Miniprotein binders against Phosphatase IMPL1, chloroplastic (IMPL1). Designs and how they scored, part 20

Target 1, 311 residues: Phosphatase IMPL1, chloroplastic (IMPL1), of Arabidopsis thaliana (Mouse-ear cress) (q94f00)
Amino acid sequence: VLSEVSDQTRYPRIGAKTTGTISPAHLLEVVELAAKTGAEVVMEAVNKPRNITYKGLSDLVTDTDKASEAAILEVVKKNFSDHLILGEEGGIIGDSSSDYLWCIDPLDGTTNFAHGYPSFAVSVGVLYRGNPAAASVVEFVGGPMCWNTRTFSATAGGGALCNGQKIHVSKTDAVERALLITGFGYEHDDAWSTNMELFKEFTDVSRGVRRLGAAAVDMCHVALGIAESYWEYRLKPWDMAAGVLIVEEAGGAVTRMDGGKFSVFDRSVLVSNGVLHPKLLERIAPATENLKSKGIDFSLWFKPEDYHTEL
Short names: E, the ipSAE of ESMFold2; O, the ipSAE of OpenDDE; V2, 0.75 times the mean of E and O plus 0.25 times the DockQ between their complexes.

## First folded at step 15 (miniprotein)

Design Z6 (from Y3 with E38R I73L; at its last look DockQ between E and O 0.01; V2 from the best seeds 0.00; counts 0 for: pae E 11.3 > 1.5, placed apart)
Fold by OpenDDE base, look of step 15:
Structure Z6 (fold): chain B 311 residues (1-311), chain A 97 residues (1-97)
Amino acid sequence: as target 1 above (311 residues)
Amino acid sequence: MTPEELQRQARELMERAYYLDRQGDYEEALELYIEAIRLLLQALRLETDPWERRYIARRIEIYMQRAARLLELIGDPETAKQLLDEARQLIEEARKS
């Protein structure tokens, strides 16, 4: 009986091989605590009126981001005072000699949040020597008058969970039966144009491409098996660190959009259910290589200079 | 015992429980999670700082959720649901403090 080598073996795993001196259980507890703590701040803000001035709305977003990040940081610092932190708002905080790097997005999907549109998330991932070791994403679902949350979490080699239940990517093996997800940055340059063409192509050949607007949520939807893939250019480490681990631990595949080995410091990501990953790369990789040939920078970014990595 | 010491002991039990869970020793893991939760409940009763109380309550929720998964694996999904509901209640109570 040839053991069907699970499609998981086709691409290098991005998860940490070890969690170092801190147990996976402890890391998982703290990432869940941190994400939930940030999510409480966001939950308090989500019910505030949105029919305010543009400035007032911008202030609400900014204040919520900052308050969520501060709350997350309190939890992380309480547990691990010497760990390095990379936050969207706060930048780099802590000891650069730490093997542990916390990648924190206190509010992924700020546009969605601003409009009261589902979904957005709090995303907390911790890296050990550059590889995701533990992750938690608290997704806000429902919308006005029915806000709720679900919590995704994972440890490297520990599987992925949603609300404490084990989750798996879908088994969908045909693009024409797949629901895909992508995102777009604010810069409408060659990378944006390329992804628009990919969006068009995949919209034509699949059951549809969603543009949800929250990278961590999008990845969690792939991990949950309700979508088959997500890709995007120029995500930052805090956008990806949690979601990529959750996808991988749900049985999915994670690469760069060129099919190369992924790091959270890369400027492209493709996550999928694994089965579709080669088929997706047939279209995405050439497009990405074309961007490289045009001189678009795909070098690692937002990597702390003194942070030691085993990439 | 201080709330801090109780929380430390609860973490130690949780770490062992996590290991046992990964080994497939679900019943033993569940027992340790239950004991860890008991310790955290004791810590919560002793804790007077509102932030720390909320923190402990969140830890209880996490442990209860882990325990609930184990209960499902051992064939008791109804008890698992109840445990999750209890965790939510405890958190809500701690948030009001």
Scores: ipSAE 0.821, ipTM 0.922, lowest interface PAE 0.5, mean pLDDT 93
Fold by ESMFold2, look of step 15:
Structure Z6 (fold): chain B 311 residues (1-311), chain A 97 residues (1-97)
Amino acid sequence: as target 1 above (311 residues)
Amino acid sequence: MTPEELQRQARELMERAYYLDRQGDYEEALELYIEAIRLLLQALRLETDPWERRYIARRIEIYMQRAARLLELIGDPETAKQLLDEARQLIEEARKS
């Protein structure tokens, strides 16, 4: 006589339980359309000159970012006029009673875009009552003389796709065989210093740690199975909302860097292929707890006051 | 206190204020809105990241607008007007940072 073995999630799921009154298919089509429409704006700019004044280059980046955001917003408002929108450049707009909050990064990887380095994206996620419900990331690949894109997408419970094909995280089960990714913020604070030490330590024990410069792209590479993990402190909701759902729907794990349950409104994230998550946390979680003991808070502080959640 | 800790404390107060406001407990909600605004003003003075400054300023504006409506409801329209004028000035200053 065998007893039933209960399945346990090692780490709580972060995706929404439902897409609400909007079907998964409908929501997915709109997030993909929004991300692709923003990416069309970015594509028009990828071949513009970069050998201009620093002010001229800064204006090119800013103009492209704003034009991409405006194009994305037009798609969202055309389809869902009452949804809340949180964009990198425009703040929060929309009806405060909506269960839906769109988190938009119209140009993830702006330094890479400025240099023509092929690691940047348009990232669009939509939350239902605080949890990711649908996501799309349009990644720029190839670089000068051969620019192209590929589209990642996911719905909560619907799996992850790249260009319409199902994707899955890698099966790598040893850190010494893993390709890892991280990122570093602008300011050299305690979180930065801690992550520099983590970078150094993981470079010693893995196949390498990449610092590629686009958070949404990094998470999509984990979901695609070509890298095993990505972590970073001090990200914003639009940096994370789409990528985390895509990783989870590709079979990966998503937590805060202290190992706690992740929310898009948090300020740390660890994503991985799942198998390696506990081993990564053995080093990352104590380092993060040390930062918290110094008064650095990584949880819930981006949550809008005018947005209702189930968090 | 760091800007991050100030913002965390302000969020907790604002969530409680929102609940009381929806229940019609206006005086109690107003007190919590005002205290949360004070914490966010302190965080704004310490914050250096331009987007974070705009985000904090817009949060302050929203809650100043809520507080001003509550002040009007309880019979203090002059303080409500002053609060709204301060909110507008704050947003303009944060945009220039």
Scores: ipSAE 0.007, ipTM 0.267, lowest interface PAE 11.3, mean pLDDT 85
ESMFold2 (binder alone), look of step 15: mean pLDDT 80; pTM 0.780

## First folded at step 16 (miniprotein)

Design AA1 (from Z1 with R58M; at its last look DockQ between E and O 0.83; V2 from the best seeds 0.83)
Fold by OpenDDE base, look of step 16:
Structure AA1 (fold): chain B 311 residues (1-311), chain A 80 residues (1-80)
Amino acid sequence: as target 1 above (311 residues)
Amino acid sequence: MTPEELQRQARELMERAWYLDRQGDYEEALELYKEAIELLLQALRLETDPWERRYIEMRIEIYMQRAERLKELIEEEKRQ
């Protein structure tokens, strides 16, 4: 077995160099269990009728998010009672002195879930000193009358898996042959306008840009090799922590949208199959630098104050 | 053995199996996953709490999926 010399990624690795005192295999088992447990809650809810009032739909989303997060937290706390947790709904929970930070999105793609549109996920990533160590994303696929899941998982230096099979990013080396993905936040400011122009430009020069609406899913599609890149502004750590590791371990590249070294606390991300990454940055990096020059904040955010990081 | 001790032992076997898999020692990894699954099945027979039962079942599912992948890899190596 020729050790495929991991093509020395032109970009710094974001994955943890070590998992500390806990084995990568143990972390992987628990992230998979946590994500699967949350996904069972989501699966029960997705099969409920959607012919409800607007308030009833909002309540269903909120109740599902909270119930999924509670189920995930139960698994994490059962295994690692002293670990720090950063959840979308629950905020920061646990001991800030822990080297381990769990980033949990109990339901990525809430709009899609609400509409019964396929492409939402449960996303669980664990950081060791700020770098992703293990990840699992349970993607919901199919849609009404045919709901199913596929599970993505990775460990730092362990490779990426989909349903237990090893996955790899695509080898597509031309933007004109690429299928790209992006997302948009709720704030329609200069960052939104800039990304809308990027969306237009890349729609013109590629095979298309998808706007799927679930960041963890979008990254997993890059890792699976069915898309060549994903980028977005102003994602939270729980949106990114699992997906970025899965892409990197699938042989992809992860940076900020300015091409700088990425952390999960950054306000921009670009993931790709690696080979297209420079060509994407030729357009994305100048646009992002222009936003910085206008005074748009790109400082680290949602980093727990006392959480020790080796970024 | 208690269900908790059985689950602990199953994890220790799984950890070893995972490292063996990464080394390409698929046959040995497969045997350790089989042993780990047997321990989890024993734990499941002793466990009465519905949540703990489901937790054990999900662990079994994960180990079974890994074991099936290893069988496929072993078969592929025999064809080369």
Scores: ipSAE 0.851, ipTM 0.953, lowest interface PAE 0.6, mean pLDDT 94
Fold by ESMFold2, look of step 16:
Structure AA1 (fold): chain B 311 residues (1-311), chain A 80 residues (1-80)
Amino acid sequence: as target 1 above (311 residues)
Amino acid sequence: MTPEELQRQARELMERAWYLDRQGDYEEALELYKEAIELLLQALRLETDPWERRYIEMRIEIYMQRAERLKELIEEEKRQ
């Protein structure tokens, strides 16, 4: 077929309509450089001993996270000295008048990294006026004695790639044949409890629900077509900015879990192969509306106050 | 030519190659990536700062991966 990405989506696209004065190709090079530079730091740490005290292991994770972030920031600042940056460890840095906001997760899946469980990543996304413009995720695979990486990338309107090869979401059209993914935060609140019930229900009606432990990896697996959907409450912008663009550019759908138009600053996300999105929302959206009726806050969060958006 | 000027010119070639790749013009895209890599190799020979050298090396690695993928696409089109 001439098009492997749907142009007949039911859901508003979330990627930027333009990348402004910086070309998509330029932004793509820098997100790839930044993510790969951070991943070099993580790779140096991946084989370090884990048979140590809990505090020593926690320090290894924290040190790796900070070093990866610092390495990523050096690449971004070398290329764009005035861009705004939102990072997990460093907060908000840069010029608030910039149209460009970088959302950086220098080590997504820290528990998995600590255990040597092969599902963690470096995730770098850049927004143009609030909408994802370019993205790269470097995924760690293989595990002890077999560590390797693969690199996902996308630009708004440019499609999604894994190691330079075009990728596309699956065409699975029935939930009973779908492999699904979700995640849980560490806070055992009403959102957590609601998602445990969603997990139970979907394990009964699908081929299975995975809880893999790295949001950026989960979204890349949907984009690659090896899983059909991923959802989670209360992720932060750096957890989502890259992965959502990669899914959309692979032909998938991206919404909030209530079905509304997604923003990187939202507190819920549902991504899928698109075909299954309405079926998934039949259960997920009412559960999310029930949380709202209980007063759970779904307003935007972590959006820099002075950062102007076209959301 | 300074390392900075060589890198700027390499980026201009890469940007054109990227759009040609998207248009399916793989052979022309490949030639522009080869030219961009040559400019980055010249920049690397002039650069002395270790961080700047690693930065240029990483750009070369990315461009080389894209060029290798283009070679594969060109060969696949010839056989099909």
Scores: ipSAE 0.810, ipTM 0.942, lowest interface PAE 1.0, mean pLDDT 91
ESMFold2 (binder alone), look of step 16: mean pLDDT 85; pTM 0.816

Design AA2 (from Z1 with Y19R; at its last look DockQ between E and O 0.81; V2 from the best seeds 0.82)
Fold by ESMFold2, look of step 16:
Structure AA2 (fold): chain B 311 residues (1-311), chain A 80 residues (1-80)
Amino acid sequence: as target 1 above (311 residues)
Amino acid sequence: MTPEELQRQARELMERAWRLDRQGDYEEALELYKEAIELLLQALRLETDPWERRYIERRIEIYMQRAERLKELIEEEKRQ
């Protein structure tokens, strides 16, 4: 099955070559359990009142995020007491020499969640020696009066699934027929300005560029084949670890925005259906190289020093 | 057998079923998922802690979804 998916890719694979001493099936079950457990917390919150004070809304988001994280970590620690967790400040949580590092976003798309806008998710990825080994994303869809979820999952070498069904990227081979997605961080710096120009330029030449507000969801949409590409600067490992594996296992391509080999610890990502990847890089890579010439580093920057990797 | 031992046995069956599914051996995979679910149901009957009970229930839900997908694939093969 992977031979059919991988025949279209020409970029270095970013997923782990092995899941180590823990089988792919075992890791897959635990990432799915963890993501679904976090999503149950989020689902309990989607129907709480939003016509409240701004402080009350901010507390709802913060409380939901914290409760989802706690629920996810209970599952991880029950199954793997010595595994490491990537903390919000970029250090590791744990005091073992484990090869497994969990990258968890307990609520991806917090602004969308706060507004009841139906594009947010729980994202759980686990790395083996720095490379994604297993992933699950539980996406919230429908919106008020109609909330539902769907679950994406993947293991390195095991393919990508949505609700248990095998999924594949699209076969669209022309940018003018492509639906593209990007996102923007809150800091209005040179990377932000560069991406505003990319957004403008690609809007002129494609079927459109979406700015939906949840990185893990955006990557799952590429893996599902309903969008052709997603790119963003300045993401964190927990924003990317699950989604990139799901795209790759669906037959897509994953690189840095300069075209280099991607690591979850990099600060840029371009994912696509593969066939469009070189065409997208023709514009995106020079823009990214220009940022690097100004001293912005998009390579292995956000990497914990005491976590063993093969990177 | 304890709930923990039953759950370990269920995981071993699930791991074999997962490999069979990847190989296209859907009927054999389906039977192993059914056996794994039976072991998890036994574990659930013995478990008293609410958190542990909900954890086992989620495992059953996941395995049942996989089993239902396998049934669909088997039916698709019959139509060909």
Scores: ipSAE 0.800, ipTM 0.940, lowest interface PAE 0.9, mean pLDDT 90
Fold by OpenDDE base, look of step 16:
Structure AA2 (fold): chain B 311 residues (1-311), chain A 80 residues (1-80)
Amino acid sequence: as target 1 above (311 residues)
Amino acid sequence: MTPEELQRQARELMERAWRLDRQGDYEEALELYKEAIELLLQALRLETDPWERRYIERRIEIYMQRAERLKELIEEEKRQ
């Protein structure tokens, strides 16, 4: 079977070329264990009665995030006590001399979780020298009265899985037939306004743009082939580290929104099925370059200072 | 053997199974996952700490899911 040299050759791969001294299989097992352990905490919380008070809801979110992260950290530290960790809640933990950086979002889509809206996840990615090496995302699906999960996972060069089954991006080659996804940050500045215009434009020319509210979930939907693309400005490393690897290993493309080589420390991401990626960039890249010309910061962020990277 | 040693041996088998799966040697990979699961079940029988027990159970669940995928692939190959 001639491996069709997939259109993957157009963009630099973001996945790690090597996993160092730890096997890809071992990293995969631990990221899956970590994500599943966090997801058990989230599942327990999602089934609890939500307090109707705004404070009670905020406390439930905060307590769930912290408890999920603590459970994930326990699994990571049990296996790799010397690895560096970058968590949403805990910040930077561990030895900065480690080649391994764990990027952990204990609850991606906190607003969705708070409302009991399906589409939130636990996201665990591990980088080797700044490049994603293994990933797992546990997506919460269904909603009230029917909560369930599906688990996405990948290793660099190992392919992407959903519930242990191999997954692939869609083959959709026309924007007019595509279902697209985007997200919006909390800052209503020029970047937000630009993405609102992109949302409008793509809503006009595609089958629709979804605003689901969980970046890791959105990327996993592209990897699963039920959506053709996702893009967003100003995501953190923990929002992206797992999802971008899962998309790439599903046969998708990952770049910055300007079409440049992506790092998890970038302030823009575009993921797609690969086939549509050039057509998406025809609109997204000029809009992003215009933001740069206005002085919007696109420098790397949330990169640990002493963390060695081969980007 | 201690629960820790059993878990270590199960990981070594899993790593071999994963390499075989990537090579398309699904039958041999499946047998190694079965052996790894048996070692983890033995570890679970010896483990008394509730957290460690649940950790072992999650490992078993992962290996079982991988084994089930391999069974499906083997059956697909027999139908071709």
Scores: ipSAE 0.849, ipTM 0.951, lowest interface PAE 0.6, mean pLDDT 94
ESMFold2 (binder alone), look of step 16: mean pLDDT 85; pTM 0.819

Design AA3 (from Z1 with Q7E; at its last look DockQ between E and O 0.90; V2 from the best seeds 0.85)
Fold by OpenDDE base, look of step 16:
Structure AA3 (fold): chain B 311 residues (1-311), chain A 80 residues (1-80)
Amino acid sequence: as target 1 above (311 residues)
Amino acid sequence: MTPEELERQARELMERAWYLDRQGDYEEALELYKEAIELLLQALRLETDPWERRYIERRIEIYMQRAERLKELIEEEKRQ
């Protein structure tokens, strides 16, 4: 029994220590069912003829997001009528006294979906008292004329899976050999400018930085070991809740971009294969601290007011 | 038995199977997933609502995927 002294000991685990009264297996089944149900709606929409008009495309995105979220909510409510839900489109739904919070992105990577560019996903994560307990991400791969999916899933302490197969982060220990991923929000402020400088710096010293455009997909690629890291500012809880658990359960590390303990309600995330995490923080943390010193808000956001957390 | 009762029993078997899988008891876990699938197939035969039918089918697909992984693991252990 090689005690893989996993580098996991350097950073606080973000996964839930317990899943409460509901078993991890039951939570996993429902998150997988929910994500697959949403993904069927998205798959039907991706195969529809796209109207070349900007309005027709915007309507298709909006209709697909809403229909996917409604389908996911139906599955969650069938199983857990009293759970709290935080959806991108629907907002906060359910009983705020619940220890369980479902974070749902019915279509992560809406721009990619709109263009028929591969790399978008359905993302479903469930928190127990603010910590991710189970997760599923259905990634859309291939593209026009060859659309397919792969399903990522995890439970806290259960490991990460892709299409039922156990997955692990890469063992790449040098930035010069790493493929990195980042994203950019819509606000072109100091945080955006800072991340553009990070993108430039890491593009210079690594094998490259990808800008895929779907946060849940990007995290799943780190968990799969085909990329070594992902970071982004100002993601929402539904963008992150599933992907961060999948990375951690694949043996990766999850922190804020300042290296602090991560919550899904944080305004920065850095995920990696663990081994590179310190080297990434040598550049990312000072840049993030500089933003904080300029008065950029990094307080917790989109946390339901009455939702009890053990963060 | 009602479809709902069959689905409940299938979940109980799945939960046990999932625990056994984590322990490395792959053969026993596989048998429990097979039993759970049979219960869900029985529920599906009784269910007439199209949404509920599709929901049961998705559960079957999940359990089948887990069962297939276990078969692969069992075959890997036999080769060692």
Scores: ipSAE 0.867, ipTM 0.957, lowest interface PAE 0.5, mean pLDDT 94
Fold by ESMFold2, look of step 16:
Structure AA3 (fold): chain B 311 residues (1-311), chain A 80 residues (1-80)
Amino acid sequence: as target 1 above (311 residues)
Amino acid sequence: MTPEELERQARELMERAWYLDRQGDYEEALELYKEAIELLLQALRLETDPWERRYIERRIEIYMQRAERLKELIEEEKRQ
């Protein structure tokens, strides 16, 4: 009989096995610096007026996104001039021969930011050969007249932290006592309809399902142990790269919504406290397989063509 | 020493502190974080560029946050 494998290894790890030639501590410092620098731009904008024209509000969101991304890029380029960068606003830049790919969401939760609703973040992850190596998310909390931040960070194999303190997923072992989170895209296609049904079904069997509007924040809440799971279809690499590592390093589980091994370039994600993962998949995996049979594309996306991965 | 050299030395100390921290050697890690912070404070006194000054300040804030947590962990071990 082989050594007993713990339930903690039931799902394949998604974090990198090494950070390559750059030490874990060095990568961790730079991702946190980058995320905090972007968050300073966002903090300057949180008190700007929202009682303005629709065009003016759209410009505020766009200007903040671009300024946050530019600030993040300055930090990354100061430290690593040849790294490949994938950003929501700026696309792909840098040397495609690099083993390092930075996935940057300069403002996760733009609708929430526009409304002053306190669930948005700056999210910075760096992949080593396709696998998350280090991550930081700066979450905005409190809301108007009370804005504050907290900073999540992780490096592969190094654990997850919030404001320098080690964090862990919850130990909740029944869906009936779980607080769940999901999100929806804007297109009302088959993936959207399937997730509306999942939302409805889970509200019947859990403590509630939240639709908060910021993927990186939702994953950090799972890592913090204040929610038990988060799932969503068709997120992009910059929405997921940081949050998934933070959940895994907090002791959680990360898969595709069909239960398969997750890659940052996949089109579905399920994160949880681990113990609930199989029970959540009992409903989520069949629904996802049904979508595949209807022709919804679940192939990898946004992977730079020449970027070397071990996927 | 230049601000750049002080910043480089601070990173080297932080990297050693990070490994000691992961091993549970909190008192040794804390002392190295304090030394790294002192080097960054010296760099800040010499640096005149506003962007570089704010960059150094963020590094100090990050190191101080971990150092404060290490103090708490050391105190928890003493009460055990």
Scores: ipSAE 0.787, ipTM 0.935, lowest interface PAE 1.0, mean pLDDT 91
ESMFold2 (binder alone), look of step 16: mean pLDDT 84; pTM 0.799

